# Designs tried in a protein design chat: VH-VL binders against Polycystin-1-like protein 3 (PKD1L3). Part 6

Target 1, 163 residues: Polycystin-1-like protein 3 (PKD1L3), of Homo sapiens (Human) (q7z443r523to685)
Amino acid sequence: TSLNMSTHQLTITVNVTSLEKSLIVSIDPDSPLLMTLYLGFQYQPNCTHFHLNITLPKDKVWQKDEEYTWVLNPEHLQHGIGTYYITAVLSERQEGAQQTPSLVSVITAVTQCYYWEIHNQTWSSAGCQVGPQSTILRTQCLCNHLTFFASDFFVVPRTVNVE

## First folded at step 20 (VH-VL)

Design u5 (from q5 with light chain Y31W)
Fold by ESMFold2, fold request of step 26:
Structure u5 (fold): chain C 163 residues (1-163), chain A 122 residues (1-122), chain B 111 residues (1-111)
Amino acid sequence: as target 1 above (163 residues)
Amino acid sequence: QVQLVQSGGGLVQPGGSLRLSCAASGFTFSRYYMDWVRQAPGKGLEWVSGIYYGGSTYYGDSVKGRFTISRDNAKNTVYLQLNSLRAEDTAMYYCARDYDYVWGSYRPFDSWGQGTLVTVSS
Amino acid sequence: DIQLTQSPSSVSVSVGERVTIDCKSSQSVLWSSKNYLNWYQQKPGQAPQLLIYKASTRESGVPDRFSGSGSGTDFTLTISSLQAEDAAVYYCQQYYSYPYTFGQGTKLEIK
């Protein structure tokens, strides 16, 4: 997808069907691009009306696949099951006589960390969180204990609208 | 014209400290990540440290805990504080411009300083 | 840490010949259709200079005889018709993952 981010904004819509899983949003441009993402539940957010925001690329990363990934944990999604909107806006206008196109790749997925509870012979998420270094390539699990761990990962439907 | 003018360096004894400076001109300094790369005499290049726009810092394994990178956007300058120096830290130290995170290209180290020699010897 | 291994470590060739330098990465440096790998040239007594970025894109002012290719873990720098001024040490470098790393270098000499 080729998008001109200098004069347009895009809005990603995603349906969240579980409040126990984390939402992974990847919006990776072909070239470095400073942007702000705004999150809204049941409404299209903007710079003055939103639940959460993030500036991308993230300042604290270890690999390039982390730079344009927003990890939204269950505590960030406790507004409800339903439609979440993510609006991406450039932080600074591009210089030049002609708008420079920015090709971006948008992927949304849900993931959750589990451990095997020996005594109950079942999977549990207690004491485990999806960490901020998670991406569509890997799920970081941050657990307060050491047992057998696993994670799931599901790509979810989304729509992208250009202003 | 992009310029990276380095200063500092010299001869120090093991366990000593130095502060290297790299003054930038010809570009919007605050929009670029900045890095240090070193080269021991007769050896290859080794990445030393980098600093991101929000102040996050990164270090090579051989210098973690001893070196500190910092930047002053008002002075267009990046610094490398070298502490607890060892003989193996003897090298030419280069300041290098990383890429522009605002709307640049993925072209790290397109510009380099002239180099500053650090010699650690008793 | 991602290790980069170059081969050969050194090579001595005549002007006009074709030279190939390989760089092998211990892990993929490919993400979102981009290979986060550069090539640098360092002449004696000088700072390194960027030749190729994103594996295959020539830096401005770099002669057409230099080309980069490869993807993922295997990369190649090619000099199609060697000139005397190309005598230098060549390094590959990954910037996919911290810490950033360089290959050990390939010394290219004129016979």
Scores: ipSAE 0.695, ipTM 0.858, lowest interface PAE 0.8, mean pLDDT 87
Fold by OpenDDE, look of step 20:
Structure u5 (fold): chain C 163 residues (1-163), chain A 122 residues (1-122), chain B 111 residues (1-111)
Amino acid sequence: as target 1 above (163 residues)
Amino acid sequence: QVQLVQSGGGLVQPGGSLRLSCAASGFTFSRYYMDWVRQAPGKGLEWVSGIYYGGSTYYGDSVKGRFTISRDNAKNTVYLQLNSLRAEDTAMYYCARDYDYVWGSYRPFDSWGQGTLVTVSS
Amino acid sequence: DIQLTQSPSSVSVSVGERVTIDCKSSQSVLWSSKNYLNWYQQKPGQAPQLLIYKASTRESGVPDRFSGSGSGTDFTLTISSLQAEDAAVYYCQQYYSYPYTFGQGTKLEIK
């Protein structure tokens, strides 16, 4: 879904139903934009009130699809199951420079890394986490053991409010 | 007017070192990624190194561990430190402006320096 | 690393003729509807000059006879009517993934 960033910020609403999975947030603009994302649980965050924040584009990436992707692991979502809000605010450095509205694409997904646990004959995520280089196209799995790995990937419905 | 003015380079023996400089003007330097590209005599273009706004650096495999890119935003200058130089490092070195990460159009390498010749020979 | 292969490596064409240069990528450089591919022109003794960015957007000041097309892994630079001053080496370049990489170049000569 593409949104017009005619205003200074947008808010993404995501319902998190599992604390065992990572949330992937992709906010990809048509053109490079410096922005800060703020995470809130059961409230709409801002620059002065938030649980966690990140500045995009990421400073260290290997591919362009990583630049505007925020990976939120279970530890980042420790507040519990419920509604999370992400407010994206454009950098003030863009004041006066932004003459035309920019389009951004917002995608939210949940994912986890799994391996086949032979003893229990089931898929397990034990010892595995989703890495920070994960995107909506690929899942980076970081595990403390050597096994055959797989991942699931589900697009999570979200609501985007532009203010 | 956007300008990139390079300095440094010259003749050096194998194992030697050089430092290249690229002074920028005519734009907000701190908003741009910067890169170095080289071209061996009679050969094609090879990306050498890049530096992000936050200081993250990237290198081609051929120069990794030997070259160091850095920037001084206060001086509007990007540098390339060339250590442990080899004959195969002989090339024209160009600095280039990458795209504006604050408000750009994914329009990298729209401006280039005039080039600096590095010759590594015994 | 993403490898870019240009074709042809060299070509000689008369003034007024149409010229096409192809660039093939070993993997897609397309993301979010943006192709991270540039085309450059380099004349002897000069630094490269940007012609096309994002695969199809012409750089300011570049004559309209130059155009870029393609998406994903296959790209083409076209000169609709070759002029004498177009004699140069042309390069494609991807900036989707580090390390950035260039094609091997296409030398365009005027007959």
Scores: ipSAE 0.820, ipTM 0.916, lowest interface PAE 0.6, mean pLDDT 92
Fold by ESMFold2, look of step 23:
Structure u5 (fold): chain C 163 residues (1-163), chain A 122 residues (1-122), chain B 111 residues (1-111)
Amino acid sequence: as target 1 above (163 residues)
Amino acid sequence: QVQLVQSGGGLVQPGGSLRLSCAASGFTFSRYYMDWVRQAPGKGLEWVSGIYYGGSTYYGDSVKGRFTISRDNAKNTVYLQLNSLRAEDTAMYYCARDYDYVWGSYRPFDSWGQGTLVTVSS
Amino acid sequence: DIQLTQSPSSVSVSVGERVTIDCKSSQSVLWSSKNYLNWYQQKPGQAPQLLIYKASTRESGVPDRFSGSGSGTDFTLTISSLQAEDAAVYYCQQYYSYPYTFGQGTKLEIK
């Protein structure tokens, strides 16, 4: 996706089909770009009407793949199964800057942490949560127990509209 | 143009403390991450610490828990507080401009201060 | 932590010759089509100066004889047609993951 001086926002539409998995939104620019993301359920959010927001790049990261990643856990998706909109509002360019298109890579995926539960002989997510340092490259699993665990990962469809 | 003017440093005894300052001019300071890099005499470069736009701080393993980076955007200045100094901390300390997080390029350390010598002896 | 290993540690070469300096990373520094790897030049008694950023992009004012290449874990700085003023220590540096790290340096001397 190409951005220029007149671009002030983009909108990502994602259909959430499970309340048990976390949604990972990666919106990585080819050059540093300050933005604020707003989440809306079944409506296009803006800076005054939204369910949840985040400022990217994150101020607390471990690696560069974390800087432009938003992790939305089931608690954050409490409005239900359906269409979620994410509006990303970009910072204005300084006056006198040359118009230079920026490329943005948008990937959305779902993931969940599991462990083998011996008593029920099945995989369970109880006591494990997808952590905030998760990215499309890796899933951080935060568990309150020491056991063998795993995660799944699925890239999901989305649409992107730029303005 | 872009300038990073360092001050502080000098001779201190083991266990002592110093505060290094780096005053910036010629650019919008608050838009940039800032870092400290050191070089022991005759040795290579070692990244020491960095600070993000929102105040999150990062440290090299050898200084974690002893050094503190901070910034004052109103004074266009980044600081490095050096505590519990050891002989191994003897080095030239450079401040360096990281990249502009708002509309920048991924070009860390495109500008460096002149360096300030810290000597830990006796 | 990501370790960067440079080779050679030192090289002595005549003016006009080609020099290559390698930097090997213990982990990939590639993310979203960007290699978070820089090259710096440091002359005696001076602060380091940026030569190459994002593995292959030359900083403004750096002569065309300097070029960077490589991706992921293996990177090369090439100096074509060496000049006397190129005598310096050269460092690679990753900024993919904290803590940031430098290679150990390569000292380039003119015969």
Scores: ipSAE 0.678, ipTM 0.853, lowest interface PAE 0.9, mean pLDDT 87
Fold by ESMFold2, look of step 20:
Structure u5 (fold): chain C 163 residues (1-163), chain A 122 residues (1-122), chain B 111 residues (1-111)
Amino acid sequence: as target 1 above (163 residues)
Amino acid sequence: QVQLVQSGGGLVQPGGSLRLSCAASGFTFSRYYMDWVRQAPGKGLEWVSGIYYGGSTYYGDSVKGRFTISRDNAKNTVYLQLNSLRAEDTAMYYCARDYDYVWGSYRPFDSWGQGTLVTVSS
Amino acid sequence: DIQLTQSPSSVSVSVGERVTIDCKSSQSVLWSSKNYLNWYQQKPGQAPQLLIYKASTRESGVPDRFSGSGSGTDFTLTISSLQAEDAAVYYCQQYYSYPYTFGQGTKLEIK
């Protein structure tokens, strides 16, 4: 899923069906590209009206699959079950060079961390959270204990509109 | 043209400190990540440290806790503070331009400084 | 940490011959259809010089006889017709994850 960014904006729509799972949004360009993402619940956000934003690439990462990944935890998604919009805007000042279109790959997924609760012999999410180093390749689980853990991962439908 | 001019090397006793400087010209410095790479005499290349556009810093395992990278975008200069120096830190130190995070290519180290020799000896 | 192992450690060949240098990574350096692996050439007394980036893309000004190939964990630098000025040490380097790491180098000599 590659998109041409010649218009300097795109909007991603994704339907969130759980308030307990984290949403992973990956917007990976084929070449380095500075952008700002804006989150809106049931409206298309912009730079002056949004619930949350992020600048990509992230400044503090440990590997390349993290640079263009936005991890939205349940606290960020408490606006409700339903459609979230993400507007991606290139932050640029034009130089004397012709800008060529960039290809970006957009993937959205949900994930949740679990640990094995020995006493009840069941998987639980208590005390575990999806960490900021999570990507579509792997889920970072940050637990307040060191036990056996796992995560689920589901790619979810999204719609991308280039404007 | 792209130019990286280094300074600040020399002879230091074990446990001593030095600050290396790398002055950049010919490109928009603030748009690039910057790195230091070293090479002990007769040995291979070792990545030492890197700094992102927003100031996040990264270090090789052998120098973590002892070296500090920093940058001054107003002066187009990247620095490496070498503390608690050891004999194994003796090397040629290169600064190198990483990639442009705004609209560049994933091609780090396309430009290198001339090298600065650091010798740690009693 | 990602370890890079080059082979051979040294090689001596005649002008006009084909040379291959391998680089094996302990972990994949592939993400989003890009391999975060470079090749550098270093001649005596000089700083290294970028030859190949993203595993297979030749840097501007690098002669056509240099090519890179491979994906994931296994990479190869090929010099298709060796020239005398190609005598140098060649390094692979990954920039997928911190800390960035280099291979140990391959010394290429002209016989």
Scores: ipSAE 0.684, ipTM 0.851, lowest interface PAE 0.8, mean pLDDT 87

## First folded at step 21 (VH-VL)

Design s5 (from m1 with heavy chain S105T)
Fold by ESMFold2, fold request of step 26:
Structure s5 (fold): chain C 163 residues (1-163), chain A 122 residues (1-122), chain B 111 residues (1-111)
Amino acid sequence: as target 1 above (163 residues)
Amino acid sequence: QVQLVQSGGGLVQPGGSLRLSCAASGFTFSRYYMDWVRQAPGKGLEWVSGIYYGGSTYYGDSVKGRFTISRDNAKNTVYLQLNSLRAEDTAMYYCARDYDYVWGTYRPFDYWGQGTLVTVSS
Amino acid sequence: DIQLTQSPSSVSVSVGERVTIDCKSSQSVLYSSKNYLNWYQQKPGQAPQLLIYKASTRESGVPDRFSGSGSGTDFTLTISSLQAEDAAVYYCQQYYSYPYTFGQGTKLEIK
């Protein structure tokens, strides 16, 4: 879905139902925009009150699908199961009526890495985590062993509000 | 007007080093990523290196480990340090403006420097 | 690494004729409705100049006889009514994934 960001900021609301999966948040603008995202659990965050933040585009990327993707691992989501808020704020204020609006595409998803445990012949997540290069197109799996790997990926419902 | 003025080329023996400079004017330099592209005599274009806003650097496979890109926003200048030069590095080197990451358009290499010739020969 | 293959490698055509140059990418350069692909023109003795960005958008000052089309892995540059000044080498370039790469170039000559 695409939204107009000419109003300075937007807030994404997502319901997290598992603390074992990583949350992937993509806010991809149609043109380059420097923005800051703030995370809040059960409250709407801002630049002075948040659990975690990130600046997008990320500085250390290899592909365009990585630039505007925030990977929130279970350690980042330990505040609980429930509603998380993500407020995206532009680094510079939109100038008057002559500013062209920037459209953004917002997708939220959850993902988890698994490996095939040969001795038990079963899939396990132990020793695997979702890496920072993960996006809505692919899941990077970082494991402490070398066997067959797999991941799941599910787009989750979310609500987006524009100020 | 947007200008990219290059300097620092010349003739160097194999194994030698050179430092290329690209001085920018006519735009807010600190808002743009910057890149280097080269063209060997009679050949096509090859992307060499790029530098991101937070200091991350990227290199083509043929130059990785030997070349270093850097920038000085106070001097509006991007640099390419060429070390351990080989005959295959002989080329015209261009600096190019990438896109504005703050509030821009996905439109890299809209302006190019005039080119600096590097010749690696004994 | 993403490889870009252009065709033809060269072409000789008369003024006023239509020319097409194709660019094939080894993997998709499309993400979030954007094709991260540009076209450049390089005249003899000059630095390259941007013609088309995001596959189909003309750079300011580029004549409307130049157009870009395609998506994903297949792209085309079209010159609808060739002028003598269009004699040059044309390159496609992807900026989806590092390292950035160029096609090998297409040399356009006037008969």
Scores: ipSAE 0.724, ipTM 0.873, lowest interface PAE 0.7, mean pLDDT 87
Fold by OpenDDE, fold request of step 26:
Structure s5 (fold): chain C 163 residues (1-163), chain A 122 residues (1-122), chain B 111 residues (1-111)
Amino acid sequence: as target 1 above (163 residues)
Amino acid sequence: QVQLVQSGGGLVQPGGSLRLSCAASGFTFSRYYMDWVRQAPGKGLEWVSGIYYGGSTYYGDSVKGRFTISRDNAKNTVYLQLNSLRAEDTAMYYCARDYDYVWGTYRPFDYWGQGTLVTVSS
Amino acid sequence: DIQLTQSPSSVSVSVGERVTIDCKSSQSVLYSSKNYLNWYQQKPGQAPQLLIYKASTRESGVPDRFSGSGSGTDFTLTISSLQAEDAAVYYCQQYYSYPYTFGQGTKLEIK
């Protein structure tokens, strides 16, 4: 889904139904944009009221698909099951006469790392965490053990409001 | 107009050190990723190092642990510290402007310095 | 690391002829409809000059006869009508993943 960022701010609404999975938020602009994302639970966050924030593009990446990806682990979603709001605000540095609207692609997905637990004959996520370098294209699994790993990936329905 | 003016380099013995400088002008330096690329005599281009506007650094495998990239936004200058130099480090070193991460288009390496020759020889 | 392989390594072409240089990447450099690939021209004794960015966008000041095409892992630089001043070495480069990497270069000579 592509959105126009001409209004300097957009809000992504995501319904989180599990606290055992990580939320992947990709907000990739067609052209480079410095932006700050604010996370809120059951309210629309802003620069003065938020639970978490991140500035994109990320300071350290290894691939371009990481630059505008926010990985929210269960600990970041500890507020509970329900509706989360993410407000993306463009940097003030982008204001000026030469400001050009940019298309932004927004994708939200949930994922988790699993391994086959031999004793219980089931998939388990114990000891595993989705890493910060995870993207829509790949899941980074950080585990404290070495086993055969797998991951799930589901696109989460969202509502995007451009303000 | 955008300009990248390089300095430093020269002849050094193996194991020696050099510091390269690249002074930028004509653009908002602090908004840009900056890179170093080298070219051995008669050879192709090799990416050496890059530095994010926020200070994160990247290195090619051949120079990792020996070279250090840094920047001084107040001086609009990017540096490359070359330590533990080897004969294979002999090359023309170029600084290059990457793309603007604040606002703009993905136009990496649109401007290059004039190059600085580094010769490592006994 | 992403390896880029150019083809051919060298070529001699007459003025006015069409020239194509291929660049193949070991993995895709495409993301979100953007190809993170550049083409450069380097003449003897000079620094490289950007010709094409994002695989197909011509840099300002670059003649119309230069064009870039391709996506994912296969890219092509085309000179529609070769001019004498186009004699140079051409490089492709990916900036999708670190470390950034270049092709080995293609030396273009004029017959």
Scores: ipSAE 0.845, ipTM 0.924, lowest interface PAE 0.6, mean pLDDT 93
Fold by OpenDDE, last read:
Structure s5 (fold): chain C 163 residues (1-163), chain A 122 residues (1-122), chain B 111 residues (1-111)
Amino acid sequence: as target 1 above (163 residues)
Amino acid sequence: QVQLVQSGGGLVQPGGSLRLSCAASGFTFSRYYMDWVRQAPGKGLEWVSGIYYGGSTYYGDSVKGRFTISRDNAKNTVYLQLNSLRAEDTAMYYCARDYDYVWGTYRPFDYWGQGTLVTVSS
Amino acid sequence: DIQLTQSPSSVSVSVGERVTIDCKSSQSVLYSSKNYLNWYQQKPGQAPQLLIYKASTRESGVPDRFSGSGSGTDFTLTISSLQAEDAAVYYCQQYYSYPYTFGQGTKLEIK
């Protein structure tokens, strides 16, 4: 989904159905943009009311697919199962800087890291976490133990409102 | 107009140090990533180092642990500190403007400095 | 690291002829419909000059005879009608992943 960011703000709506998985939010512009994302649960967040925020592009990345990706782990989604809202706001420093509008592509997905628990004969995510360098292309798994790992990845339906 | 003016090169013995400077003008320096690229005599281009807006730095494997990139936004200048120099570090060093991360295009290295020659010889 | 391999390493071509230089990357430099690949021209005693960015966008001031094409891992720089002043070394460069890397260069000579 490509959206025009000339309006300076957009809101992404995502229904979270599991607190055991991480939410991956990718909001990638066709041209570099400085923006801040705000997370809200059961309300539309803004710069003064939010649960969590992040500034993009990230200040350190190894690949371009990381620059505009926000990884929300279960600990960031502790508010519960339900509708989360993510509001992206362009930096005020951009006002008047350029006249050409920029388009952004938004993708949301859920993922988790698993290992085979041989004693219980089941897949487990215990001791594992999706790393901050995860993107829509790859899942970084950070575990406190050494074993065989796997991951799942599902694109999550979303609604984007441009304001 | 955009300009990158370099200084600080010269002849140095192995194990010595040099500090290269690249003074920028004609654009909002703080909005851009900056990089250094070098070229040994008669050889190709080699990316040396880059610096992000947040201060994160990146280095080529050949210079990691020996070179340090830094920037002073107040002076519109990017620096490259060259320590523990080796003969293989002999090259023309270029500073280059990367892209604007605030409201730009993915258009890196559109402007280059004039180059600074670094010669490491006993 | 992403390795870029150019082909050919050198070529001699007559004025007015078509020239193509290929650049192959060890992994894709495509993301979100953008190819993070540049082409440069470097003449003796000068700094490199940007020709093409994002694989196919011509830099301002660059003659129309220069064009870039390709996506993912395979890219091509084309000079539709070679001019005498086009004698130079040409480099491709990826900026998708750190460290940034250049191709080994292609020396273009005029017959």
Scores: ipSAE 0.867, ipTM 0.938, lowest interface PAE 0.5, mean pLDDT 94
Fold by ESMFold2, last read:
Structure s5 (fold): chain C 163 residues (1-163), chain A 122 residues (1-122), chain B 111 residues (1-111)
Amino acid sequence: as target 1 above (163 residues)
Amino acid sequence: QVQLVQSGGGLVQPGGSLRLSCAASGFTFSRYYMDWVRQAPGKGLEWVSGIYYGGSTYYGDSVKGRFTISRDNAKNTVYLQLNSLRAEDTAMYYCARDYDYVWGTYRPFDYWGQGTLVTVSS
Amino acid sequence: DIQLTQSPSSVSVSVGERVTIDCKSSQSVLYSSKNYLNWYQQKPGQAPQLLIYKASTRESGVPDRFSGSGSGTDFTLTISSLQAEDAAVYYCQQYYSYPYTFGQGTKLEIK
């Protein structure tokens, strides 16, 4: 997906089918690029009408795969099952910019943390949550107990419109 | 005309403190992450510390808890506070420009300061 | 922490010859088609200078005889047709993960 240097907006559409999993949104540009993302449920958000926003690159990261990753946990997605829109708005072109398009790689995925519940011999999510350092490469699991745990990861369909 | 001008080095006793400064010019300072790198005499390069646009700071394991990086965007200056100095902290200290997070290129350390020598001797 | 190991530690080669310096990373530094690895040249009494960024892109003003290659964990700096002024210490450096780390350096001497 190409993100035009003269374009200030890109829209990602993703269908959420589970409110128990976390949504991982990666919008990784080929060069550093400041942007603000806006989340909307069943409508296209903008800077004045949105459910949630984030500024990328994130200021607190440990690895480069975290910089342009937005982790949306179930509490962020409790607006419903259905179509979520993410509008990415780029920083205005300034003294350092040229007319060359910036290429952006977009991946959306869902993930959930599990632990092995010994008494029932089954996997459970109770007491484990997907952490903010999760990326398309790895899931951070924040658990309030010590036991064997795992995570799943599924890439999900999305559409991307350059505007 | 990118320029990084360092100051603040010198001779200090073990357990002492110094503050290093790096004054920047010729670029939009607030758009860049900034780092410190050191080199002990006759040795290789060691990354020491970095600071992000929102104020997040990072440290090498050998200096964590003893050194503090900070920046003043109004003065285009990055600082390194060196506390609890040890003999192994003796090195040439360089400030370096990391990359521009707004509309940049992944080209960290494209410009370096001239270096300032810190000598920790009993 | 990501450890970078350079080889050889030192090399002595004649003007006009080819030199290869390797850098092996303990973990991949590749993400989203980008290798977060640089090469620097340091001459005596000077600060390091950037040669190659993103594993293979030459910095402005760096001669064509310098090239970088590799991906993931294995990287190579190649200096073709050496010149006398290429005598220096060369470092690889990863900026994928904090703390950032440098290789131990490779000293290149012209015999």
Scores: ipSAE 0.713, ipTM 0.866, lowest interface PAE 0.7, mean pLDDT 87

